# VH-VL binders against q8wwc4: the designs that were tried, part 25

Target 1, 195 residues: q8wwc4
Amino acid sequence: STEEKPQQHQKTKMIVLGFSNPINWVRTRIKAFLIWAYFDKEFSITEFSEGAKQAFAHVSKLLSQCKFDLLEELVAKEVLHALKEKVTSLPDNHKNALAANIDEIVFTSTGDISIYYDEKGRKFVNILMCFWYLTSANIPSETLRGASVFQVKLGNQNVETKQLLSASYEFQREFTQGVKPDWTIARIEHSKLLE
Short names: E, the ipSAE of ESMFold2; O, the ipSAE of OpenDDE; V2, 0.75 times the mean of E and O plus 0.25 times the DockQ between their complexes.

## First folded at step 9 (VH-VL; framework fv_burosumab)

Design p3 (at its last look DockQ between E and O 0.71; V2 from the best seeds 0.00; counts 0 for: pae E 2.8 > 2)
Fold by OpenDDE, look of step 9:
Structure p3 (fold): chain C 195 residues (1-195), chain A 118 residues (1-118), chain B 106 residues (1-106)
Amino acid sequence: as target 1 above (195 residues)
Amino acid sequence: QVQLVQSGAEVKKPGASVKVSCKASGYTFTSYYMHWVRQAPGQGLEWMGLINPSGGDTSYAQKFQGRVTMTRDTSTSTVYMELSSLRSEDTAVYYCARDYWEGYFDYWGQGTMVTVSS
Amino acid sequence: AIQLTQSPSSLSASVGDRVTITCRASRGISSFLAWYQQKPGKAPKLLIYDASSLESGVPSRFSGSGSGTDFTLTISSLQPEDFATYYCQQYDSYPTFGPGTKVDIK
C-alpha cells in the first residue's frame, strides 16, 4: 500500500494588486460597522469573508459536479433553478472550471453591502463577495478573452499553465426576530462561464 | 478644538439610577457616533454601547441591556447615559468617546467617576 | 466575543529603550485594531488605528504593525512621558479591549 504522500500544495502567493475604488472600501467598512452595531453584535466582516470563501469553494465544487440537490439549503431556490439549466448545458471543461479549490483562491474581495427593509418590516443584509481563483481546466483562450494565464511552477514539477477566473457570490441573511440566522446565496455569477 | 466634557462625580446607593452627561464642542455634533466605555478601578476598559448621530438609534452591550439608556440632545450637543439598578460592580469611571463610523475612538471625555456604595 | 490578550502585562524600561508590546486576538480581525495610551487619572488617548496608521499629533516614535491575529506596538525610543498603560482594541466586531500593558520606569 504505497501511502501517497499528501502533495504539499505549495501556496503560490499571488499578489493581486486590485485597484479598488477607495470610496467603495470606505462604504464597505461603514456598512460592516452598521451590521455589527444594529443587526448582530457578533458579526465580523473578517470572519464572514473567510466563511464566504469556504462556502464558495464548496458550492462551486458541487455546481461543477451538478449536485444541485445538495445546494438546496445553501442557494436560493430561484437561483438554483436557473443554475441547474445553465450548468447542465455546459461542456465538461467549463463545468470543471467552475470548481474552485480553496488553495487556489488567490484573492477575495468584499463588494457591495446592502441593508434593506421590506414592506413587512423584515430586515435583510446582502453582501457581495468576489473571488479570483486559478483553474487547470483546459478552456480555449478564445472563450476566456481577457483572462490572465499564469505559469505555475511548483517545486521540481513541470510548469503547469493555469487560468485566472473570477466569480461573484451574493450572500443574504434575514435579521428579523425569530428567523433562523442562516446565510443563503442569493446570486451566483461566474464570469465567462455562466452567462 | 474637539472637546468632550462630562458631568461630575456621582455617589449612588444600590438600586438607584445615575445619569451622566457628555457635552461635545469643536466639531459637527450630528456627524459622529458617541460611545460609552467604562473602567472599574484598576481594571480594563469595557464597551457599554453607542448612539448614532441623529440620536434615534442605539446599540447596547448585552451585559447592560435593560439597564442602560443612551440619549442625545442636538440642541445642546449633549449625550446622556443613564444606568439603572445600580450595583457595587457598577463602580467605575465612565467615558464618552467619539467615533466616526469606524468603531475606534479618536476623542474621549475626561471621565465620570460613579461610586455605588451602601 | 473577540478576546484580546496582551504581552507582557507589565514591563520596566529606561528612557531611550526600545519597547515592544504584543496584542493577540482570539481570531482573525484583519487590520481592525487600535492602540491607546492611558495615564493615571486620565482618559485613553488614541495612538494607532487600522493596526499601523499613526493618529495625527502622535510622535513618530510610536508605530504599529501586524494583521490577522498578531499585532505589535513599538516605541522606538522611550521618553519620560511614555510611561503609561497601553491598550489594544479591536473593532472588527463590537468593540473589545485588551487587558493592558503597564510600562513602568526602571
Scores: ipSAE 0.731, ipTM 0.874, lowest interface PAE 0.7, mean pLDDT 91
Fold by ESMFold2, look of step 9:
Structure p3 (fold): chain C 195 residues (1-195), chain A 118 residues (1-118), chain B 106 residues (1-106)
Amino acid sequence: as target 1 above (195 residues)
Amino acid sequence: QVQLVQSGAEVKKPGASVKVSCKASGYTFTSYYMHWVRQAPGQGLEWMGLINPSGGDTSYAQKFQGRVTMTRDTSTSTVYMELSSLRSEDTAVYYCARDYWEGYFDYWGQGTMVTVSS
Amino acid sequence: AIQLTQSPSSLSASVGDRVTITCRASRGISSFLAWYQQKPGKAPKLLIYDASSLESGVPSRFSGSGSGTDFTLTISSLQPEDFATYYCQQYDSYPTFGPGTKVDIK
């Protein structure tokens, strides 16, 4: 076959297909069941996903504003250290594109859920969340061509043209008995912006 | 042909224990979770906990922790639920219910009436 | 804990009537909702899972809809065998059940 497969377009197609992929959806349901069955009976993947969406909007705004001191309580220290230099070196239009307004997040998807113990027997859950959001920032439009179901209308009268971007945030919580429940962000990816 | 057959009705005094059995047939016993759900006379349904028959690991509703024990015997495809320190409010029909790792129940046992009276 | 309410608590209907039963969750549960039918002296029977998916062998006159906090079970044309109590159940976290809706003959 002679199909063109630039990695950027393949990543975008895979993310969109992942949003609709029934195999990933089934795996996520089973893993969510395991979390409430064995770790915390009050755990709800629905409640988590709504909170994660709020966190994404908040953190992405702080990143766009370079307010890294406010991120130290939300993002793992190693991740934040790497982000400082990457974000401050971005052009202003790319920095603006990091910010996701909560009302413009059009899709939220749960990616992989990892349930594991470390060598000290501490119980951890990592949940990868994927977000698709609209921005008015002037960004190259490669992402829009990869999102067949969620392409936005361009050029309509009185309608602002917007670009569709994606981001992936990995949340981590320790479920060890007696540890305060607290989610931290262990990985941040903004497609094309923070690779 | 999935079937869950429970042991017969029990009458107990306050402070006693009861052990209800649930024998599964018609499917791979170790591939599905088994839950216990009870229903007081004329009332709704209340989840008590679950057991994974494959390894015997359990998880109990907080209300019943310390009073309930769930076990299984893979050679007879049977799960057991034992409730101790019985009180009059434990009078109910007790059901076993099958679940494929999601938390809803596609098959139920016929129920076991447990009556706790002085 | 996710609390479920049902409305109405009871209703009387005739064979052939369209019956609608509502279940409301205390917070969003996405589509993690099941519906059960229970006849007197019998165990519950699964009708609907995932809010709208019909269990195998359940008549097509039963349907479910909704997501988030508001869910509906509909019986499009009530049959004599449908007089029973109907329960919703969430499984977004540990299972909780609605209080039931009793459907009686007029």
Scores: ipSAE 0.468, ipTM 0.792, lowest interface PAE 2.8, mean pLDDT 85
ESMFold2 (binder alone), look of step 9: mean pLDDT 95; pTM 0.961

Design p4 (at its last look DockQ between E and O 0.50; V2 from the best seeds 0.00; counts 0 for: pae E 18.7 > 2)
Fold by ESMFold2, look of step 9:
Structure p4 (fold): chain C 195 residues (1-195), chain A 118 residues (1-118), chain B 106 residues (1-106)
Amino acid sequence: as target 1 above (195 residues)
Amino acid sequence: QVQLVQSGAEVKKPGASVKVSCKASGYTFTSYYMHWVRQAPGQGLEWMGLINPSGGDTSYAQKFQGRVTMTRDTSTSTVYMELSSLRSEDTAVYYCARDYWEGYFDYWGQGTMVTVSS
Amino acid sequence: AIQLTQSPSSLSASVGDRVTITCRASQGISSFLAWYQQKPGKAPKLLIYDASSLQSGVPSRFSGSGSGTDFTLTISSLQPEDFATYYCQQYDSYPTFGPGTKVDIK
C-alpha cells in the first residue's frame, strides 16, 4: 500500500492566504473589470497574472545573475539603474535568494491596480503583483523564523525545509489609443532582500 | 431579499424600439453592476451589455453597439434597456442580472418577452 | 473573444443517474467559470462559481471541477427537479455563455 501524496500545496496556500487582504482582492477585481469594460475588451486579469508569474521568474533569475543588460527592455530605465548597485552589493546568498523557480512560486496575488492619466491625457494602468516563493537559500531572518519555516513534503516521504519569501513587481502599460500594448516593470521589491 | 422585477411583455413591429425596465430591491443598488442577457426562443443565452448604476457608465457587446442604450434611475433603483431598429431576430426573453463583483450573475430578473412581428 | 463549447448538447437520463456535463474554453480562463440551471419558462439560476464553489442554497449533489480550459459539472444522483438545461459562463473577460446542455427525462 503506497502513501498518498502529501498536502504541500494546500498547506502552503493556507499560510500564504493568511497574508491576503480580502478587501484588496475585491477592489482589484473591480478595477480589472473596469479595464476590461472601458479600456481593452481582450484584457484578462487571469491571463495577465499567468504572464506576470512567468515574467517574475525570468526577471528574478536575471537579477540574481546580475544580467542587467538583458533587463533593459523589461524594466524601466530608472528602476534598472537603481537596481544595478543594490543587487551587486548583496551577499551571494541574498543574490541567490532573489531567483524564484516558477514551480516554487506557491502563491500569486494581485495587489492594487492604479488607473490614471498624465498631463497629456495619456492613459496608464499599473498592476501590482505579489509573489510568494520558496527558496533553499540560507537567509538569516529573525522575524520570520517561526512562521516562515515550513516542512515541504515532495511526495515519496521526502521532506525538505525551505524559507518563504515575498516579492512585489509593479507592471505598467500605456493604454492610450494607438500605443503599442507592452508591459514594463516600473517597480521591483524583494522583501528582506532589496530595500 | 434581493429581487429584480422586470416590466411586462411587449409586442413590437420591425423598425420600432422597445424599452425594458428592471427594478432592484433588497440591496444597495449603486454597489453592483447590472447586465442584460437575452435568449431567443429555444436558443442559448447572449450577453448584451452592462451598466454601472453609480455613475451610469455603460459597455455594450459589439453586436448591439449603436442599437442598445442602457440607463438607470437611482431614485427608483431601476435600470432600463432600450433596443432600437428592431428586427424579427430580436424576438427573445430579455433578462437583467446582477453582477456579484466578479462577473458571474447571482440574481436574475424574471425576464421580459419581446416579440417582433410583422 | 472566448468561446465556450459544451458536451453533450443533450442527454436523456433517469432519476438516480450520475450525469456529467463538460464545458471547454477556447483559451485559458483559470477558474473563472460559472454554471447555471434553467428550467422552461424560468430565469437561469446560479449553481457553481469559481469552477467548483457551490452557491448558497444549491444541493450538494451538484459539483464542479476543472481549471484552465476544461470544466465539468456533475450531478451525483439525478432528482426529478434536476431536469433542465445547464449553461456554463466564463468571466475572465466579457461574459460569454456555452450553448447549453439539455437534460431530459428518460
Scores: ipSAE 0.000, ipTM 0.438, lowest interface PAE 18.7, mean pLDDT 80
Fold by OpenDDE, look of step 9:
Structure p4 (fold): chain C 195 residues (1-195), chain A 118 residues (1-118), chain B 106 residues (1-106)
Amino acid sequence: as target 1 above (195 residues)
Amino acid sequence: QVQLVQSGAEVKKPGASVKVSCKASGYTFTSYYMHWVRQAPGQGLEWMGLINPSGGDTSYAQKFQGRVTMTRDTSTSTVYMELSSLRSEDTAVYYCARDYWEGYFDYWGQGTMVTVSS
Amino acid sequence: AIQLTQSPSSLSASVGDRVTITCRASQGISSFLAWYQQKPGKAPKLLIYDASSLQSGVPSRFSGSGSGTDFTLTISSLQPEDFATYYCQQYDSYPTFGPGTKVDIK
């Protein structure tokens, strides 16, 4: 019984130096400060970002598999309805490209944070998260104009060509007293795939 | 030069209230948050809460909710921290600390010793 | 609450020695960490912010490094005036402090 030694997947650390606008970074920090100061003292933007990354990986896989029923508790109803139509009509290779593996997410960035009150005095926080991930899906280069192609060599394996894709997920939480403190996904964008 | 000058030492009985002041100078008072941090004798630092630049909003640590009140007087550039229902465990040096929307403290008051004893 | 630990709790060193103090967070806090120096009977003084940024007026012998959960304060050459307790503080969430590291000079 040759115990197949678990192939240590050498995590190729791609350092994507995304030059985010310094002004946006400062704004994000200030807004994050405001969140733990006035909404939830236990809020951590770092922890949130990690959770968001995991949520993105999970939700994107479910989308790729057209398992929309499993997304009802995670994604806003209006968004889910629109996604059903868009995703169902996609070619299989495009569907496959929606799925992000957690290990292939090479960069995560916090976008705009919005804090707003509605007419009823309810408090909301929206956080836009941007993800960059590698896909092995065979998408025609014409469709992915501007996407960076990377050659990834994992150990002694053949050089695999992967494409870098981006996605944006907006997370929303109501901070009104008495409301369940759950984050929901209020917006999903996959550039070049879900237009 | 930025200066935070606090009021003098206080001795109080259990159940009483104490109000500590922090007078700021050398900078735009209405642009910075002010925090209060206390330190029991021989112990570490404990965050109590913050007040925003306008004085209209406060955030208190859960431990002090209901007992602490932070206020701000723009005309005198002074921040106040009042702690009620004092206990022996409240014996500590209380500090005001300045924050520019970051969550760390670049300037501190000299501290005010509050002793709660029967 | 994010908890911070420091190591060691105390140390004794000679003038000119390299001193290293570590701070560990119970969860990832990115670079939202500050270091303070506190001398007996005095208020804390900010040394480092954002894990590695030196506060204005602080001697260059002080440096900070680290990200995520593990952070380090380094004094490259200990001076007599560096006798103090050093605290780390995170501000990824509501502020919490480490328990402090006392540095005694031999």
Scores: ipSAE 0.806, ipTM 0.915, lowest interface PAE 0.6, mean pLDDT 91
ESMFold2 (binder alone), look of step 9: mean pLDDT 95; pTM 0.958

Design p5 (at its last look DockQ between E and O 0.65; V2 from the best seeds 0.00; counts 0 for: pae E 3.2 > 2)
Fold by OpenDDE, look of step 9:
Structure p5 (fold): chain C 195 residues (1-195), chain A 118 residues (1-118), chain B 106 residues (1-106)
Amino acid sequence: as target 1 above (195 residues)
Amino acid sequence: QVQLVQSGAEVKKPGASVKVSCKASGYTFTSYYMHWVRQAPGQGLEWMGLINPSGGETSYAQKFQGRVTMTRDTSTSTVYMELSSLRSEDTAVYYCARDYWEGYFDYWGQGTMVTVSS
Amino acid sequence: AIQLTQSPSSLSASVGDRVTITCRASQGISSFLAWYQQKPGKAPKLLIYDASSLESGVPSRFSGSGSGTDFTLTISSLQPEDFATYYCQQYDSYPTFGPGTKVDIK
């Protein structure tokens, strides 16, 4: 019984210096402040971001596998219906490219935060999260115009070519009294894959 | 120069209420949040709550909900903190602290000692 | 609530010494950490914000570092006026403070 030594996945720390617009960064901070101040005192933008990263990895994997039933509680119904149609029609290599491994997410950024009230007085918070992840999916370079190609050498293994992809997930939560405090995904965008 | 000047020391009996004032000067009063933080003798700092620049919205720590009221008077550039149903455990120095939408405090009042004793 | 711990709880040092105080958060808080100095009978004074940004008017001998869960306040050369209690405070969520570190004269 050859005990397969767990391959120590050397975490290649790719420092993606994404200079976010300083103005947008300040706005995001202010809105995050408002969330814990007036909606949920226990809210942490840092913790949320980490959770969102995990959710992205999980949801993207399920999408790649066309397991839409498992997404019903996580993704808004309208979004899921649209995704089902789009993802099902994708080539297998494109489907595979949807899946993000948590260890291959190289950068996470918080986008716009929206706080709004509806006509009924219900309170909502939307947080847009942007993810950059590496994929080994063999997608023609013509389809991924502008995608950065990286050569990753993991230890003594052969140089593997990976492509950097981006995805945007919008998370929504209702903060109305009496409503279940669950985050749902209100929007999913995979640039260059789900157009 | 930014100044936060608080009202004087208070001595109260258990069950009573205390209202502490914080007068601000040297900056645009209606642009900053004001927080209240207290410190029991020989202890650390405890956040109590905040009031927004307009005075129309407040957020209180769960521990003080139902007992604390923060108000703001724009005409006098003064913030008030009222704490009711006082207990011996409420004996502390109470501070007002300024915040510009960040959650940390760049200016503090001198503190107001509130003693609750039978 | 995000809990903060500080190490050490107290220390004795001499003028000219390098002093290091550590603050640890119960969860990741990015760089949303401030440091305060408090002298007896006085209000806290802001020293550092955003983990490493020096507040205006604060001497350059004070510096902050760290991100995530572990943070450090450093006084490069302790001065007589630096004997005080130092508190860390996070603002990633509703504000919470560390228990404080007292710096006494040796």
Scores: ipSAE 0.796, ipTM 0.909, lowest interface PAE 0.6, mean pLDDT 91
Fold by ESMFold2, look of step 9:
Structure p5 (fold): chain C 195 residues (1-195), chain A 118 residues (1-118), chain B 106 residues (1-106)
Amino acid sequence: as target 1 above (195 residues)
Amino acid sequence: QVQLVQSGAEVKKPGASVKVSCKASGYTFTSYYMHWVRQAPGQGLEWMGLINPSGGETSYAQKFQGRVTMTRDTSTSTVYMELSSLRSEDTAVYYCARDYWEGYFDYWGQGTMVTVSS
Amino acid sequence: AIQLTQSPSSLSASVGDRVTITCRASQGISSFLAWYQQKPGKAPKLLIYDASSLESGVPSRFSGSGSGTDFTLTISSLQPEDFATYYCQQYDSYPTFGPGTKVDIK
């Protein structure tokens, strides 16, 4: 399994929502095996998933701050170009809701894994990662259908109201021999925040 | 019933090569990966590599790259592992092991002792 | 490479005892862990896969638990045929094995 357990730094336990279909989970494990078997024996889907969570927190924060120049090495150029206008035009509360603090990411799951070759015979792997995170951003409930609001204790006596949001980031790496082993974000979706 | 039957014990001198066979029966040979794992006397288990019998694609552990070759013959449902430039440290029992695309092994051959000594 | 350690390296136990063996990974491996039993002169036999799933034909006295870096194999009531060496193996990346835990008769 590629799912990460909820963090305990806030001393609050949360119900994990949105489990993947068991058939998809089996297919994901087989595809992860194929990556290490044929492309990179050191590849670990578990290690990748942990790194992807860190990348999501970092990139989502930069997006919320409209720091697109800092994203040029992390996000595919065509994706970043499409995002600039959409993000800049968001209301401030929606921009703030894009940012996911690493400690507020409640649930991480691996979606589809694609293994393919392009016209030149270059080898690629795409891994879709889904993240569920909490935000304190003030978003009108009528704007996000299906939005969840619940109370989260930050200490013995503190109560804070937060909303649960989701995002999907697709990571791509070229495994062609001799190519630098970097992951680039090839797709970014923030459910109902980027329409 | 799944069965993996390996060739018999071998005694070799340093610098020689050995080729171990593993004959599969009781299942669709080309639907499962075959791995090779070795165990030195009194030691633990060490993964050497794998072969996909369907197309013959192989992947080898870094330690054995350049010394190991895995092949198969689909007409006899047999995989082969050849280890060259043998050293005393290669003295071990060599196992073939079956895997359904995940990396753990549900069936193992009986093992083939390879002894390398002068 | 993902290194596995096992504890204890050996133990002595009587028939009927509850036996617990621990495996620790050098990094998170989710639930990509298998357990094997090996008797002297024999090939390993798969007991547990996916950390806690019992292989077909394995007695229910065997169970596995854990995720991430820490894993446990438990034999609830040791039988005479259970005296063997037990290995954990990860498959989050290319396979590596723990050093083994020998279970001897007391």
Scores: ipSAE 0.390, ipTM 0.763, lowest interface PAE 3.2, mean pLDDT 86
ESMFold2 (binder alone), look of step 9: mean pLDDT 94; pTM 0.940

Design p6 (at its last look DockQ between E and O 0.78; V2 from the best seeds 0.00; counts 0 for: pae E 4.6 > 2)
Fold by ESMFold2, look of step 9:
Structure p6 (fold): chain C 195 residues (1-195), chain A 118 residues (1-118), chain B 106 residues (1-106)
Amino acid sequence: as target 1 above (195 residues)
Amino acid sequence: QVQLVQSGAEVKKPGASVKVSCKASGYTFTSYYMHWVRQAPGQGLEWMGLINPSGGDTSYAQKFQGRVTMTRDTSTSTVYMELSSLRSEDTAVYYCARDYWQGYFDYWGQGTMVTVSS
Amino acid sequence: AIQLTQSPSSLSASVGDRVTITCRASQGISSFLAWYQQKPGKAPKLLIYDASSLESGVPSRFSGSGSGTDFTLTISSLQPEDFATYYCQQYDSYPTFGPGTKVDIK
């Protein structure tokens, strides 16, 4: 029964249901504290999340373009090897759906942080990042079960039909003293697009 | 009820060391981090470092690395902060502060004035 | 290190006034910001954590807001006991404090 006129220059925002919960947030906060307390005094989970969003956009684009040579320094060798076969076997519309435009990533969440040591005493941190993004790729709805299809109002008057997809990228860094401070991607999942 | 009681004021010469104590009561000593924060006269607050009382692990602000040592005694529920090679700019009130693994401080000691006179 | 600034550096207000103090971070810190009150000769006291959560036992006239880089502490109706200096502190990384805002009661 509510009737409201659209405001001029109003932007439309997307809301993602049921993604984060309070217990995971507390666990993530404690583990982020442990990273800056003991591993890297300058570590910031907020700054990491901003960088991870950029990395997701870049890597997902390279995957969609099958530019695997450019991914060799960004993605773990075992992961990249498995991805090459899976991605090249995808239909073109599914390949295109892998690419996430940075300005169409509508939600980013930290899923899990793991802190561990191997038996040689090397120190590792893995951070799972979850992304929700919009795509204009032409994907049949019956092929991609559980995907949301809805209209997105772009700008003041424009409406475009897009699909909302999710992906999970796990970032790994070795914090052992003397090791180059690089994050590599140790796992890539694109829901319903990659197995 | 939570209490953090610090040792009394100290007067030191440049180049000396000072050791400040902070005795905790009213909670499980080993379940909370203890931080040290100082405040020069008329100035703001400056974080110095932390200790986990359960294992004794420490982490120090870069400015104090090499000059500060934090220890604890679980039998007396007491943490200690020792600052060496004192300079006149180290004149400040030194506080211990409790933290539940988040990085902010819910209880503070009364402060210990350390004066470094040249 | 994440640098914090506060504005104003000092202010004077009357009992009953609404006062607003701002804190700005040099980079995004999400909601990992705390506010402290410090009275002369006393230790700081926690007022607000997680940018907007009121610490137990703190009067409801205190409130916090903001996220990212811009944060605000508000005292809705200033009381005589609110004469103090107020500090913001971030904990997204190693703790750093703002320079403080002194509130004098006219």
Scores: ipSAE 0.260, ipTM 0.718, lowest interface PAE 4.6, mean pLDDT 85
Fold by OpenDDE, look of step 9:
Structure p6 (fold): chain C 195 residues (1-195), chain A 118 residues (1-118), chain B 106 residues (1-106)
Amino acid sequence: as target 1 above (195 residues)
Amino acid sequence: QVQLVQSGAEVKKPGASVKVSCKASGYTFTSYYMHWVRQAPGQGLEWMGLINPSGGDTSYAQKFQGRVTMTRDTSTSTVYMELSSLRSEDTAVYYCARDYWQGYFDYWGQGTMVTVSS
Amino acid sequence: AIQLTQSPSSLSASVGDRVTITCRASQGISSFLAWYQQKPGKAPKLLIYDASSLESGVPSRFSGSGSGTDFTLTISSLQPEDFATYYCQQYDSYPTFGPGTKVDIK
């Protein structure tokens, strides 16, 4: 019984130097400041970003597998309903491309943070997160116009061609007193896949 | 030049209240948050809370909720911190510190020693 | 609350020495870390912000490095006026401070 030694997946560290707009960066910092100052003192934008990355990996995989029932507690009902229709109609290769492996997420960026009150005085925070991840899904280059193609060599293995995709997930939390402090996904966008 | 000048030392009995002032000059007073940080003798620094530039919003550390009140007077460019129900453990140097929406403090007052003793 | 630790708690050094102080956070805080110098009977003075940015007017012998959980303050050549206590402070969440590192004369 040749115990197949688990192939240590050498994590290729891709340094994506994405210069975010300095103005947006400052705005994000200020809004993050406001969140821990007035909404949740324990809020950490760094910890949130890490959690969001994990959530993205998990949710994107479930989407790729059309396991929508498992997403009911994580994704807003309205968004989930729309996604069911869109994802179900996708070709298998496109579905596969939705799935992001946590190890293949090469870059995470915090987008716009919105703080707003509704007419009832309820407090909401929305945080847009942007993810860049590598996929091995065989998607025609015509469909992914502008996507960067990378050749990844892992150890002594053959050069694998991967494509860089991006996705945007908007996380929402209600900060009204007495409401469960859970983050939900209020918007999902996969550029070039879920249009 | 930016200056934060605090009121003088205070000696209080347990159960009393103390109000410390911090007068700001040399910059646009209504553009910066002000924080209060205290330091017990021989100890580290402890964040107490903040007040926004307009003075309309405050955020206090949980430890001081119900006992601390921060106020702001734009006409005199002065921030106040009042701490009630004083205990011996409240003996410390209290600092006002300026923050421009970042969470770190670029200017500090000289500190106000508050001694709580029976 | 995000907890900060510092190492060492105290050290003795001579003028001209290279001094290194470390600060560790209980969780990732990206680069949201500041360093302060405090002399006896005085208020803290900001030295470094955003982990590595030198505050205006601070001598270039001071430098900061690190990200995530591990951070370092370095004094390349200790001067007589540098004997003080140094504190790290995170602002990824509500502000918390390290316990301080006292730098004494050897």
Scores: ipSAE 0.771, ipTM 0.895, lowest interface PAE 0.6, mean pLDDT 91
ESMFold2 (binder alone), look of step 9: mean pLDDT 94; pTM 0.956

